# Designs tried in a protein design chat: VH-VL binders against p93756r25to151. Part 4

Target 1, 127 residues: p93756r25to151
Amino acid sequence: EIQLGSKLVVGENTLWVSNNGDFALGFFNPPGLLNRFSIGIWFNSNSIPYDQRKVVWVAGAGVVVSDNSSYFELTRNGELVLFDSLLGVPVWNSKTNRFSVSSALLRDDGNLVLLKDREEIVWQSFG
Key: E = the ipSAE of ESMFold2; O = the ipSAE of OpenDDE; V2 = 0.75 times the mean of E and O plus 0.25 times the DockQ between their complexes.

## First folded at step 2 (VH-VL)

Design g8 (framework fv_gevokizumab)
Fold by ESMFold2-Fast, scan of step 2:
Structure g8 (fold): chain C 127 residues (1-127), chain A 126 residues (1-126), chain B 107 residues (1-107)
Amino acid sequence: as target 1 above (127 residues)
Amino acid sequence: QVQLQESGPGLVKPSQTLSLTCSFSGFSLSTSGVGVGWIRQPSGKGLEWLAHIYWNDDKSYNPSLKSRLTISKDTSKNQVSLKITSVTAADTAVYFCARTYYYETSGRYPDAFDIWGQGTLVTVSS
Amino acid sequence: DIQMTQSTSSLSASVGDRVTITCRASQSISNYLSWYQQKPGKAVKLLIYAASSLQSGVPSRFSGSGSGTDYTLTISSLQQEDFATYFCQQSDSTPLTFGQGTKLEIK
């Protein structure tokens, strides 16, 4: 369970992982772009080389950020925000600020969900 | 003090496999965001990027040579190795290894090569 | 592949001259550009990264500028030790590619 205020930062190599460890959410390099990063979800296996990971979901249909402290955050007002620190602007958000989001969860099926009252799904990555 | 040093065979015969080792000190490939790349330069010609490897074992290869190249690391020994199969006279060059970065963090810029080894000359000749 | 073209392969100059070396990318590289100096028999030296950022230890007479596809390296007052070959390199997209080099020669 991912609490409000939690961040993933390009420079910190942090991941959000499903409870059983089968899926990870984090930054990755899209094919053909070396210094641009997207937020995605992939099947999490140490036996699969980094450059061969199968990404099952990407925020904003492939929006990218630069290196250097760009971040993905579940904000205190309940939005998922992808912020490009080099450009100084948010490049994508879930726009869930009025949904009373209490937490996020990367489910064991790879679906990232935003929850109200810790149980009601009010937004999801799959769908 | 950061230093990188290449080692190789000096002379290799056509059709053989060329093996190069980069040994380094003053940094570790266990550090997030750090990488090492290989670049070559034929006599009197320009620089050609070959491959690089990062702390997380992420690898990139020059597509024109990818089928012949294998890059690997031994983090505990502070070494990065490059193998080139089926060499020809066109592979005669000075081979450099250099430190690079995946993320722009603190005075470090993605895929710029900030510290280079002195280079090792490899001649492909029968 | 992104092609990097330096407008001249050689350039003659005198000590004290203001020298500019140009580099053009075949497509926009968003300032993911570095400049390197190479002297005969010596290791390659990084001068500029991120198009305009001076590498630590590099003299302030070196500067970089540009955006999009067009970039320049400037040496404000050429010194004897600056006679060398200069290369630009893009890191926007793989494969990483270098310009062909510009050799600064004594006039």
Scores: ipSAE 0.000, ipTM 0.579, lowest interface PAE 14.9, mean pLDDT 86

Design g9 (framework fv_gevokizumab; at its last look DockQ between E and O 0.05; V2 from the best seeds 0.00; counts 0 for: pae E 8.8 > 2, grease 19.5 > 18.9, placed apart)
Fold by OpenDDE, look of step 3:
Structure g9 (fold): chain C 127 residues (1-127), chain A 121 residues (1-121), chain B 107 residues (1-107)
Amino acid sequence: as target 1 above (127 residues)
Amino acid sequence: QVQLQESGPGLVKPSQTLSLTCSFSGFSLSTSGVGVGWIRQPSGKGLEWLAHIYWDDDKSYNPSLKSRLTISKDTSKNQVSLKITSVTAADTAVYFCAHSDYYGSWYFDLWGQGTLVTVSS
Amino acid sequence: DIQMTQSTSSLSASVGDRVTITCRASQDISNYLSWYQQKPGKAVKLLIYYASTLQSGVPSRFSGSGSGTDYTLTISSLQQEDFATYFCQQYYSYPWTFGQGTKLEIK
């Protein structure tokens, strides 16, 4: 379970991983881009070459950020925010601040969900 | 139950374009991780991977044939199509389409029966 | 491209035999290898993936082993229905490539 205030930062090579380990959420380089990053979810299996792993979800459908310590955060007000530190602006937002999000969870099926009261799904990446 | 079935013209003249269709059931190309690939096999020879298309419309081609290949999908019809331009006798083969998914993205867990295509004048 | 070589194009064996089929890659493919069974008039069947993982529904008499460039498909006790052609495939990098096949025939 992902707590409010949790953050992934470009360059830190940290991931949010599903409970069974089958899926991971983190920054990756979109094809053809070496110095730009997107945030997405992929199948986290050693049986698939890393550079061939398909991304099953991307925040903002192609939005990219710089490598200047940009970050992806579950904010205290319950929003997923992709922030470009170079530009100094958010470039993607789940727009879920009014749903009383209490936590997030990357499920074993690869679906990232935002939860109210740690139980009710109020937003999901597959939805 | 997942099933795939190839269809093609059977006979094609040299320099023409070969069009193949893979019709499938039991899965959808709208499902994340799903892919469909084309593989061919000349008589008495090994298998050759041709192209692959994924649920997100990402495509991959065999570099040796890339200039002649076009793969596409119609998710609503559960079909994947392959076109091969400027065919020659070397393109005579049994053509297979096969299913892959995110847990088997790069190998094929289900195959069609194949369809024979002969290139001849 | 990565070449996959099955040095044995044909192999004769009897029911009950232990059979091994080898596949060699032109470079290290890090276990990204699958094995297939092909019979005339039937759809190609996946047997093994990731070098040693048995596909669901495949009999346990089939097994895969190997690492680096050298891999082996083993049938512990050959059954009548196992006479077929077997292919290896690498998916370490594009283009994905197959071995030339090994035809397992009845002795």
Scores: ipSAE 0.020, ipTM 0.665, lowest interface PAE 5.4, mean pLDDT 91
Fold by ESMFold2-Fast, scan of step 2:
Structure g9 (fold): chain C 127 residues (1-127), chain A 121 residues (1-121), chain B 107 residues (1-107)
Amino acid sequence: as target 1 above (127 residues)
Amino acid sequence: QVQLQESGPGLVKPSQTLSLTCSFSGFSLSTSGVGVGWIRQPSGKGLEWLAHIYWDDDKSYNPSLKSRLTISKDTSKNQVSLKITSVTAADTAVYFCAHSDYYGSWYFDLWGQGTLVTVSS
Amino acid sequence: DIQMTQSTSSLSASVGDRVTITCRASQDISNYLSWYQQKPGKAVKLLIYYASTLQSGVPSRFSGSGSGTDYTLTISSLQQEDFATYFCQQYYSYPWTFGQGTKLEIK
């Protein structure tokens, strides 16, 4: 499970991965955009060429951040936040600080969920 | 353009139920990430958040007042309503409704003008 | 609940003054703070969100700063129309809470 306070930073090239390894969540460069980054979920397969990879979810319908220090965080108040460090503002959030979120989980089916009391789904990427 | 307008009874007797309506234009409460909140201000005092309703029909209430509050929406009329039961003189205040969106994480970017409610026998 | 404290309920100033209004949160709110202006009988106006981001249409004489628990609203050169009550609000954690307000009065 992904704990409160966990973050992905563009320049660190880190991923959150499902338990079986089939899906990954991380930053990527949208097609045709250099030095702009979106957050998304995709099939984590070494056998699929990059040009054939399918992103199954993107935050904020594909909003972008502008630099390598930008980040995606499960905040300590229970929100998923996409923060643009160049602009100094969040560009997207899950609006879940009302839900008593305890953790996040990237499920084996590729669905990113936010959990209350470690079991109840209160937000999901596929919804 | 976004506009919000509160309406209420003006005067309510102690122990009765206070009903308030917020009518709005320029946005839809079916838009993902959008919400409408109610905030009140007693004469000469600060602002107190009361309740919030979200695009997904989820609801949040101030814990100090939760047992007395009911927030609801009517998407066909672009209205949000708040009911407060068992009112007392402490509920005398100006009541505001306000819009919030994706960038706010629930800051309020546009407010109504407020409606005064007096609780008096 | 996160408590928001504005150090003074009233502050006297003159047109042209640099005015500073402070707001302290009882815990780290990670810049999730907004500033509002309220004039008698009128709708509340958002001035600043995310501690330092100026709302569209707000004059550049208004600025916000701070981090962690301590935040400041500054008016660099006070105008007649700026005499109002100013409130801070945290939106980091439910329930949303406001400071008690600082009334800016003519000296």
Scores: ipSAE 0.070, ipTM 0.731, lowest interface PAE 6.6, mean pLDDT 87
Fold by ESMFold2, look of step 3:
Order: sequence, then structure tokens, then C-alpha cells
Structure g9 (fold): chain C 127 residues (1-127), chain A 121 residues (1-121), chain B 107 residues (1-107)
Amino acid sequence: as target 1 above (127 residues)
Amino acid sequence: QVQLQESGPGLVKPSQTLSLTCSFSGFSLSTSGVGVGWIRQPSGKGLEWLAHIYWDDDKSYNPSLKSRLTISKDTSKNQVSLKITSVTAADTAVYFCAHSDYYGSWYFDLWGQGTLVTVSS
Amino acid sequence: DIQMTQSTSSLSASVGDRVTITCRASQDISNYLSWYQQKPGKAVKLLIYYASTLQSGVPSRFSGSGSGTDYTLTISSLQQEDFATYFCQQYYSYPWTFGQGTKLEIK
């Protein structure tokens, strides 16, 4: 379960992983772009090389951020935010402020969901 | 109201340098994330991406043409220029400039109407 | 370079028809694909980005679908203003490349 305030940061090689381990959410380099990163969800297997993984969802239609300090955060206001630290601006958000989001979950089917009261889905990546 | 307009020489002789200017209004290259690209279309053929320049002067070029291309900007004049050296008949095309922003810097959401350049002796 | 192929160079159709235009990439492009409309003497218009997301102001009769290497633009009920040439573009891998175009003509 992903708590409010949780971050993924470019260059730290950290992931949000589903409970059964089958799916991961993290930064990746879009092919052909150097030092640019998108946030995505892919099937997570130790036997699949990083460059051969199949991304099933990408935040913001492939929006990218730049350097090693850019981040993806579930904010305390309940929004998912992709922030470009070089530009100093957010480049994408889920627009879920005021839905009373309490947490997020990357489900075992690969769907990232935002939850109210840890129960009610108020946003989802596949929606 | 966002507008882009290409200008060029109309005719260029083989082996010379083709110079193109994109003049635009309704946006600025001082805005973080904004960029301008150049695309061309030979008669009856598809589109070919040539070059792109961002607000921070970051540039990219089509590798097949890179040795002949130079892109530059003048932010205060709202202009972007493209030079193509050593032109041949294969460079005859309609040339477009197009806007991109940070969220869509890999595709072009607003285009100029294009300018025809003919390479002929 | 990723090659983008639009196997049909022209289509004939009538107002009211449902039209599909296909685009195939030489490798998986993970939905990094846009569709454009081109009419003579007019600026090229972005219709769809990220394979299926409509650009603001584009009529809902346009839709995009597909994944991997195979993508489709659909016009659900063709209008007079839709007769034009349609291009796909990939932005998965540098350099950015376009399909050769599909011209949609009055039958």
C-alpha cells in the first residue's frame, strides 16, 4: 500500500510494486531520448531484461522529466504528481485533490488506484 | 492566437545553402518547455522531421541530415531559423515549422502553412 | 530508424461512412503515436496523440486505437470536411518518423 507523501526519484532505482510482485511502477527512459524519463507500469519479472519490458501504462501520455532529482509523488493532498526538477514545475498530475485520497495501491492486475478510506476507488490508471 | 509562418527564398541553386525562418506569435521561446521543429514534405511524398530546438537551446537533428543542418533561435524576435547546406534536387519540398511544448515535445500540436523551396539550376 | 507504414495510399468513401486508416511500426512503439490531418493550403492539424487521446477541439467522431506495432485511426461517420490526407507519426524513438500518408477522397 502506498502512503501519502511517498516518492519515486529519478536515479534512485526504486519502484512501487504490487503485493504479489507481478507489476512495478517506476521511471524508465523512453527509447531515443537521453536523460529523459517517463513514469510507467510494467510486468515485473527478474527474467525480463529492463530494455525488453513491456510498459502497460504511462502517466500523462508519455510526458517526460529530466534529471536525477525529478520525482513522482503521491502528495499529502491526494494527488499523483510528476515533477521536473530541472524546469521546477509539475508536468502532470492526477487531478484528485479533494477526493479525500488516503492511499494508493498498485493492484495485482497492474491497475494503479487511489483510495478513499483505504477502500473506495476514486481514480484508476486504466480509467 | 497562436500563429507560425515560414519564409524562405523560393528558389535555391544546387550546392548552395538554403536558409529558412519561422516567425511566430502567441507563444514565446522564453517559456519553459516550449520548442519549435522543422518538417519537410517533398512533392507527393510523406513528411520528414528535420530538426527541433527548445527554449533552453537544446537541439536535435535528424541523423540522416545532421551534417548539413543548423537550427538556431532568436527569442527576442520570436524566430527560429534552419540552414541546410549543399542542397540538391532532393531538398525540393514544402517546409513547415511547428510548435511543441514540454508535455508534447515529441509531437507537434500547431503548424505553419508551409513554404515551397525549389532547388533548381 | 523506426519505419512507419500506411499500407493504403488512398481510400474512396462517402459522407456518413465509417472509415479506418491503419499504421504499422517496424517495432513496438508503446502507444507513442500521433495522427495528423493535412489539407492543401492549410496548416497540418494534430488529431490524436498517445495512440488514443483526442487533441482538444477535435470532434468525437475521430478515435484512435491499437498497441504495439499496429495502430488505427477511425472516423465513425465521415463528414465533408474530413476529406484530407492522414499521417501517423511515432515519437517512441529518435528520429521522429511519419507514415507516407493515406488520402481520403470522395467516392
Scores: ipSAE 0.008, ipTM 0.578, lowest interface PAE 8.8, mean pLDDT 85
ESMFold2 (binder alone), look of step 3: mean pLDDT 90; pTM 0.926

Design l1 (framework fv_lumrotatug)
Fold by ESMFold2-Fast, scan of step 2:
Structure l1 (fold): chain C 127 residues (1-127), chain A 120 residues (1-120), chain B 107 residues (1-107)
Amino acid sequence: as target 1 above (127 residues)
Amino acid sequence: QVQLQESGPGLVKPSETLSLTCTVSGGSISSYYIHWLRQPPGKGLEWIGVIYYSGSTDYNPSLKSRVTISKDTSKSQVSLKLSSVTAADTAVYYCARDRGYYETSGFDYWGQGTLVTVSS
Amino acid sequence: EIVMTQSPPTLSLSPGERVTLSCRASQSVSSYLVWYQQKPGQAPRLLISGASTRATSIPARFSGSGSGTDYTLTISSLQPEDFAVYYCQQDYNLPYTFGQGTKVEIK
């Protein structure tokens, strides 16, 4: 599971991955935008070629951040935040600070969930 | 067509800093992650580090205290500096490209490699 | 770091034979597994990425398979130009790590 304080930073080669490896969450460059990045989830199966893996969810309907230190974080107050370091502002937030979030989990079905201590889902990426 | 080419001194003395340059043509270094790798004669490949689109870097922990990777996008060049060299640093040094975006496709283009010998 | 182990170290074969090369990771790399071919005096050449996706210019006789910790590169009918050292690499976690290589040599 993903712990409070965990970050993904634009330009680092890191992913949050489901337990069985079927799904990955990370930054990607949307088509046609050279220096802008979104957070997404994609199906990470070896039956689908790397170059053909497709994003199944994006934060904030595809909001983008600049490169260079922009990040996606599970904050210590229990929010998922997409922060644009060039603009100095969060561009997207899960708004879950009230929910006593203890961790996040990218589930084997590709659903990113925020959990209370008892594995109670308090927020999810899928609608 | 993309081409990468390493250059730098073929001979470096122990305790000195090894400095290499990778020149990229046919593609922009702003559009790709560029990695440095090395291969001692008769041995396998070792990953040294990467420079990302942002100019941020990651290094192999075994080398992190001695290695610096930087880039000059106006010259289309990526440089590697490795300090305090010893005979164990004797290797062919490669630069290589990957597409980035955290959808890695392996290293699709490599330089020809440059042999660096560390000896007095 | 993730340790990659290749077997066998050396294979001596004749043209036309089927070749199977093995690569094992010390932990699951979730199909983030890459194969390279290296001939003497040359840089490595990308063969397969994502465990099974053949690179654009690579002949159909090369194929990759596997998942989790165990991966295989197969050459269905060895050609004279295929005698080389083959390396596997994980690109799942930093630092990226390579196997020690399998040398495919002429009998």
Scores: ipSAE 0.005, ipTM 0.541, lowest interface PAE 13.1, mean pLDDT 84

Design l10 (framework fv_lumrotatug)
Fold by ESMFold2-Fast, scan of step 2:
Structure l10 (fold): chain C 127 residues (1-127), chain A 121 residues (1-121), chain B 107 residues (1-107)
Amino acid sequence: as target 1 above (127 residues)
Amino acid sequence: QVQLQESGPGLVKPSETLSLTCTVSGGSISDYYIHWLRQPPGKGLEWIGVIYYSGSTDYNPSLKSRVTISKDTSKSQVSLKLSSVTAADTAVYYCAREGDYYETSGWFDPWGQGTLVTVSS
Amino acid sequence: EIVMTQSPPTLSLSPGERVTLSCRASQSVSSYLVWYQQKPGQAPRLLISGASTRATSIPARFSGSGSGTDYTLTISSLQPEDFAVYYCQQYYDWPLTFGQGTKVEIK
């Protein structure tokens, strides 16, 4: 489970990973863009060649941040926030502050969910 | 374009259960947060509750003991039940969408047209 | 719950006048504030979200401002079609709460 206050920072090369390791959530460079980063979910399997790993979800339809200090956070207010440190503003958020979010979970099927009371899904990345 | 339409009896007797249906077209109710709101004649708006993508619900604490919101994805319908009604429950009832295709907003767009429910013997 | 208070309750104005509507929250709502317009017999219509972002198709004469607990809706030059009741709503916390409304009526 991903706890309130957990962050991913562009420059730290850290990931949130599903329990079985099959999916990873983290920053990546979209093709053709230098020094621009998006947040996404992809297959993290060793059986899939690195150059063939497909991103299955991106936050905010592929919004980008420009700085190595930019971050993706599950805030203590229960929101997923993508913050651009160069601009000093959030460029995307889940707007789930009122949903009493207790944690997040990247499921083994690749669906990122926000949980209320640690069990009820109140928001999800997949439809 | 997503459209919502409320339906149900326009007259309910005191002490009975008010039952309304919101029919959603042009999109899947599993992709949105659907809310119920009400507005007594000549007065302001009151939020009743929400049903999430997953079918989980949250209700206004003032109504929580009397209200149930549920959905039927096969019929593309969201239902509201409010038990033990009194004259104070007379209002136009609205269903409304929050968010769009796996995104939340915090505001409502679109709204249903509203349906007047009168509680009277 | 967060209490939303709108002022004044009623404004009687002539076309062409500048209109300022106030909305105050009992605690900071961090710009998670939305304005709706409602005409008789109609559902509310989204005007402004996030305190200051105009919805699609909303005329430029409508603008929102404010932060913390105090928010304002401004109509720069009132048109005949703008006579309506205006509601503010916070989406910072459950339950969602609305102001009691400000009625903008023709003098």
Scores: ipSAE 0.366, ipTM 0.796, lowest interface PAE 3.3, mean pLDDT 88

Design l11 (framework fv_lumrotatug)
Fold by ESMFold2-Fast, scan of step 2:
Structure l11 (fold): chain C 127 residues (1-127), chain A 120 residues (1-120), chain B 107 residues (1-107)
Amino acid sequence: as target 1 above (127 residues)
Amino acid sequence: QVQLQESGPGLVKPSETLSLTCTVSGGSISSYWIHWLRQPPGKGLEWIGVIYYSGSTDYNPSLKSRVTISKDTSKSQVSLKLSSVTAADTAVYYCARDFGYDYDSYFDYWGQGTLVTVSS
Amino acid sequence: EIVMTQSPPTLSLSPGERVTLSCRASQSVSTYLVWYQQKPGQAPRLLISDASTRATSIPARFSGSGSGTDYTLTISSLQPEDFAVYYCQQYDSWPYTFGQGTKVEIK
């Protein structure tokens, strides 16, 4: 489970992964763009070349951030936030601060869910 | 300082589309969530919808089938279109901002409002 | 949607008097409650957010309190410029909803 306050930072090349390792969530460079990054979920297989990886979900319909210090965070208030550090503004938010979110989970089917009381799904990426 | 100003036709005929523009100065519309609200004469306020930094939108469910909000960052403008208007859509229309990304924010700066009358 | 009900609809008062305005929500709004002041011909002005946090430049005579479903706005000593309509708004749940307003008018 991903705890409140957890971050992914573009420059750190870190991922959130499903329990079985089949899916990964992280930053990637959209095709045709340099120094622009989106947050997404993809099937995490060593048999699929990096450039042929299929992204199954993207935050904010593919909104981008501009630099290596930008981040994706599960905030203390229970929101998923994509923040562009160069522009100094958030570019996307799950708007789940009223849902009493306790944690997030990237499921083995690739669905990112926000959980209340660690069990009840209150928000999902595949929705 | 941030200033918002609404503009558009003050009279719209029933069944037509109401079109308004909010011009933002003293700040970038890319730094704020911009909302539209309305107030019929002598009545309370109703929230219409919001446009986020990304250009994504959310609308009041009661108006969702008729409302479109869009923005043009090069002109520093946010637009509201409301289709199939009736006399019930007669109101002062406001644009307002908050600091964004927390939908539980409140409206700290408002435009002066523009009256739209729906009449034939 | 959450329904906001303000009472009374109108208060007739003299300068110097203490005023208490009521706002009730149809379900708990967890202190996610805002108060606005609106004068004739003007846009609403932010007074209080988060039930009790006074906005920048708002005089200390304005205060907010409450929790759950019941909230109040208090003006400790009415000034002539305070005669206006006051609205409450919840932001606990989408869509945002407003009360119908309380008019504070001169006696």
Scores: ipSAE 0.000, ipTM 0.503, lowest interface PAE 16.6, mean pLDDT 84

Design l12 (framework fv_lumrotatug)
Fold by ESMFold2-Fast, scan of step 2:
Order: sequence, then C-alpha cells, then structure tokens
Structure l12 (fold): chain C 127 residues (1-127), chain A 120 residues (1-120), chain B 107 residues (1-107)
Amino acid sequence: as target 1 above (127 residues)
Amino acid sequence: QVQLQESGPGLVKPSETLSLTCTVSGGSISSYYIHWLRQPPGKGLEWIGVIYYSGSTDYNPSLKSRVTISKDTSKSQVSLKLSSVTAADTAVYYCARGRYYKGSSYFDYWGQGTLVTVSS
Amino acid sequence: EIVMTQSPPTLSLSPGERVTLSCRASQSVSSNLVWYQQKPGQAPRLLISGASTRATSIPARFSGSGSGTDYTLTISSLQPEDFAVYYCQQYNNWPYTFGQGTKVEIK
C-alpha cells in the first residue's frame, strides 16, 4: 500500500510496485526527450526490451514535467498530484480531495486505485 | 506491417507555410510516436520534431518558432506545418516511427519521403 | 548540439572487399548510436542500433562496434546490393543529430 504523503521524485529513480512485482509505476522519459518526464504504469520485466515495454497508463494523457526535482505525490488531502518543480505548478491532479482517500494501491493487474478506509475503491487509473 | 506515407504540395513560395501529411497504416497512431525529419538535396538528415501518442509535441530548437505538428486519429494522419519558408527549407521530408530507448529514439519505419521545393 | 562526423566521405570498392566506415561524435554518446543505409531515391533503412545490435532481417556481414566518441560500421564482404550512403545518428543527447554520410560506391 502507498500511504498519504508518499512521493516519487524524478531524480530519485524510485518506483511504486504491485505486490507480485508485475507492474511498476514511475517516471520515464518519453521518446526523444532527455529532459522531460511523464508518470506511467508498465509491465515490470527485465526480459522485455525498454523500447518494447507497454505503458498501460499515463497521467494526464502524457503530460510532462521539466526537471529532476519534479514529483508525483499522494497528498495528505487524498489527491494524486504531478508537480512540475521548475515551473512551480501542478500539471495534473486526480481531483479526489473530497473522496476520503486513505491510501493508494498499484494492483497486480496494473490498475492504480485510491481507497477509502483501505477497502473501497473511490478512483482508479483504468476508469 | 507498419507503413507511413507523406503527401503535400511539392512547391511552396518563400514566406508561405509548408503543409505536409503523414498517413499511417498497419497500426494506430495512438500507439506510436511519429517523427518528422528532412534531408536537403545532397546533404544529411535533420530531425524536426515528434508527436507522442498523447498528442504532446517536441521540436528541434532550431525550428521550434516555425513548426507545428498535430494529428487526426480518426484519419490516422499526422500533420507538419512549417511557417515563413525560405530556400533553405528545400528538402525531402520524411515521417518515421520512433523506437523508444531510455528516453530517446531512433527510427525503425520511414515513409518514402516527399520533395518540397521552396521557389518563386 | 552533438556534431557527428563520418569518414571517409566516399569509399570506392569492389564486391567481396571488407568495408570499414567511421563515425565520430564531438562528445561521448555512450553507445546510443544507430546506423542507417540509404539508396538513391529511397528512405533510410535501419541497420544497427545501440552501436552493435543488428536490426531484424539485416545480414550478418554487417557489424557495428565502438564506444564513447568513436564508432565503426563493418561490412565483412561487400555485396552488389550494399552500394549506398551510410549515416550514423546519436540518440544520447537531444536534439538528435546525424553524420553527413559515407558513400560506398563501386570502383
């Protein structure tokens, strides 16, 4: 489970992973972009070449952030936020601040869900 | 098999806007990153820009002020517009599919190219 | 930003000969280098990526090597269909840049 306040920072090269390790959520560089980063979910296998990996979801239909200090956060108010630290603005938000989110979970099927009371799905990436 | 095909006017007058279309078949442009490149006669290749499956774009800094790339998913087409053209823009223009590697691309499928001459 | 320089500009050879083409980058490209073949009136064709990995359907006579700033494309025994212009491209730094090409022509 991903707790409120958990954050992925571009420069830290960290991932949120599903319980069985089959899916990863993290920053990646879209093709052609050495200084631009998107947040997405992909099947997490070293046997699949990087250029053939399937990204199953991207935040904001592939919006990008500009630097290594930019981040993706499950905020304490229960929102998923993609924040561009160079520009100083959020570029994407789940808009779930009134959904009573208690945690997030990257499920073994690749679906990122926001949970109320650690049980009830109130938002999902596959929606 | 993925196929790409460029089309558009072969002659453009100086100061006007060059407009080209790339038609993609054998796959969805919503699943591909499509790039535009050009090659002046007798010279090397220059990367122009890319449109991602999301619709976001990036352009070569040398051309950024003049270039717009867009797509129409229903027609499986990607468009290139280059404004304020001069004789230096005379080239064969290619669209190509980008092959992703660690945040970067090389090109595995290319259109046949279309020659655009900028002349009065 | 990265300048790619290919040498020689033209190479005149006979079928059966070994061909060696050079590509030099103005700074290290960490093996993020591709080779393309282009015949007159045709689009470029992918030959080798990652400095040494042959693309699907490319004959074994084509091989790539090198690291850092210096890369080589070798054709072990030149065939009639191999006469073409060869380009290298770096994909380590944005924007992508290409060499000016080496023309392999019949002697």
Scores: ipSAE 0.000, ipTM 0.515, lowest interface PAE 15.0, mean pLDDT 84

Design l13 (framework fv_lumrotatug)
Fold by ESMFold2-Fast, scan of step 2:
Structure l13 (fold): chain C 127 residues (1-127), chain A 122 residues (1-122), chain B 107 residues (1-107)
Amino acid sequence: as target 1 above (127 residues)
Amino acid sequence: QVQLQESGPGLVKPSETLSLTCTVSGGSISSYYIHWLRQPPGKGLEWIGVIYTSGSTDYNPSLKSRVTISKDTSKSQVSLKLSSVTAADTAVYYCARLRGYTYGKYYYMDVWGQGTLVTVSS
Amino acid sequence: EIVMTQSPPTLSLSPGERVTLSCRASQSVSSYLVWYQQKPGQAPRLLISGASTRATSIPARFSGSGSGTDYTLTISSLQPEDFAVYYCQQDYNLPRTFGQGTKVEIK
């Protein structure tokens, strides 16, 4: 599970992965954009050629950040935030600051969920 | 096609600052991430750092207190400065272009400069 | 940092032989693994990215495989121009780190 304060930074090439390793959440470079990054979830397998790899979810319908210090964070307030460090502003957030979020989990089906009391789903990427 | 070319002094005295330049031709440095790497004679490769299109940088923690990477887009150049050098900084220094695939974070360095040998000695 | 370990340090082989080079990461790098070839006096040359994707102009005799912590580079039939040092590199976490290299040399 992903703890409050956990962060993915563009330049770190770090991933959050599901328990069985089948899905990964991280930054990727959208088609046609050399130095722009979105946050998304994909099936994590080398058996799928890169040109056929399908991103199953993207934050904010594909909003982008453009530098190494930009990050995706589960904040202490329980929000998922995509922060553009060049602009100095969040470009997307889950708006879950009132939901008493305790952690996040990337499930083995690829669904990213925010949990209250480590059990109740209060937000999810799918649906 | 894109080419990268390192330049700078081949000899630097201990305690001084090493200054190198990477000149990019055949493309715009505004479109690429440019890395600096080094290789001491007879040894393996070490990553020094990168400058992103935004001008932001990341450095190897082992060198972070001594290293600065910057760029001048009008001259199509990326520079590396390494302060307080010692004999351990003697190496061939490379600049390289970082590219990646559209899906996933699979980055790779596809174009490298020829390398420039820097010897630190008095 | 992630430590990359290559084995063996040196391979002495004849043209035509099959070569398998090993690379192990101290933690899973989720196929964020790159292979480079370096000949004496030259800059490294990209061979394989994403553990198994061959770079443009690289001959079909080169192939990469592996996942998690264990990766291999295979040359199906060694050619005279393939004698070089081969490096693996992880691109999973900063700092980017390289193995110490495997030297493929003439017997």
Scores: ipSAE 0.005, ipTM 0.531, lowest interface PAE 12.9, mean pLDDT 85

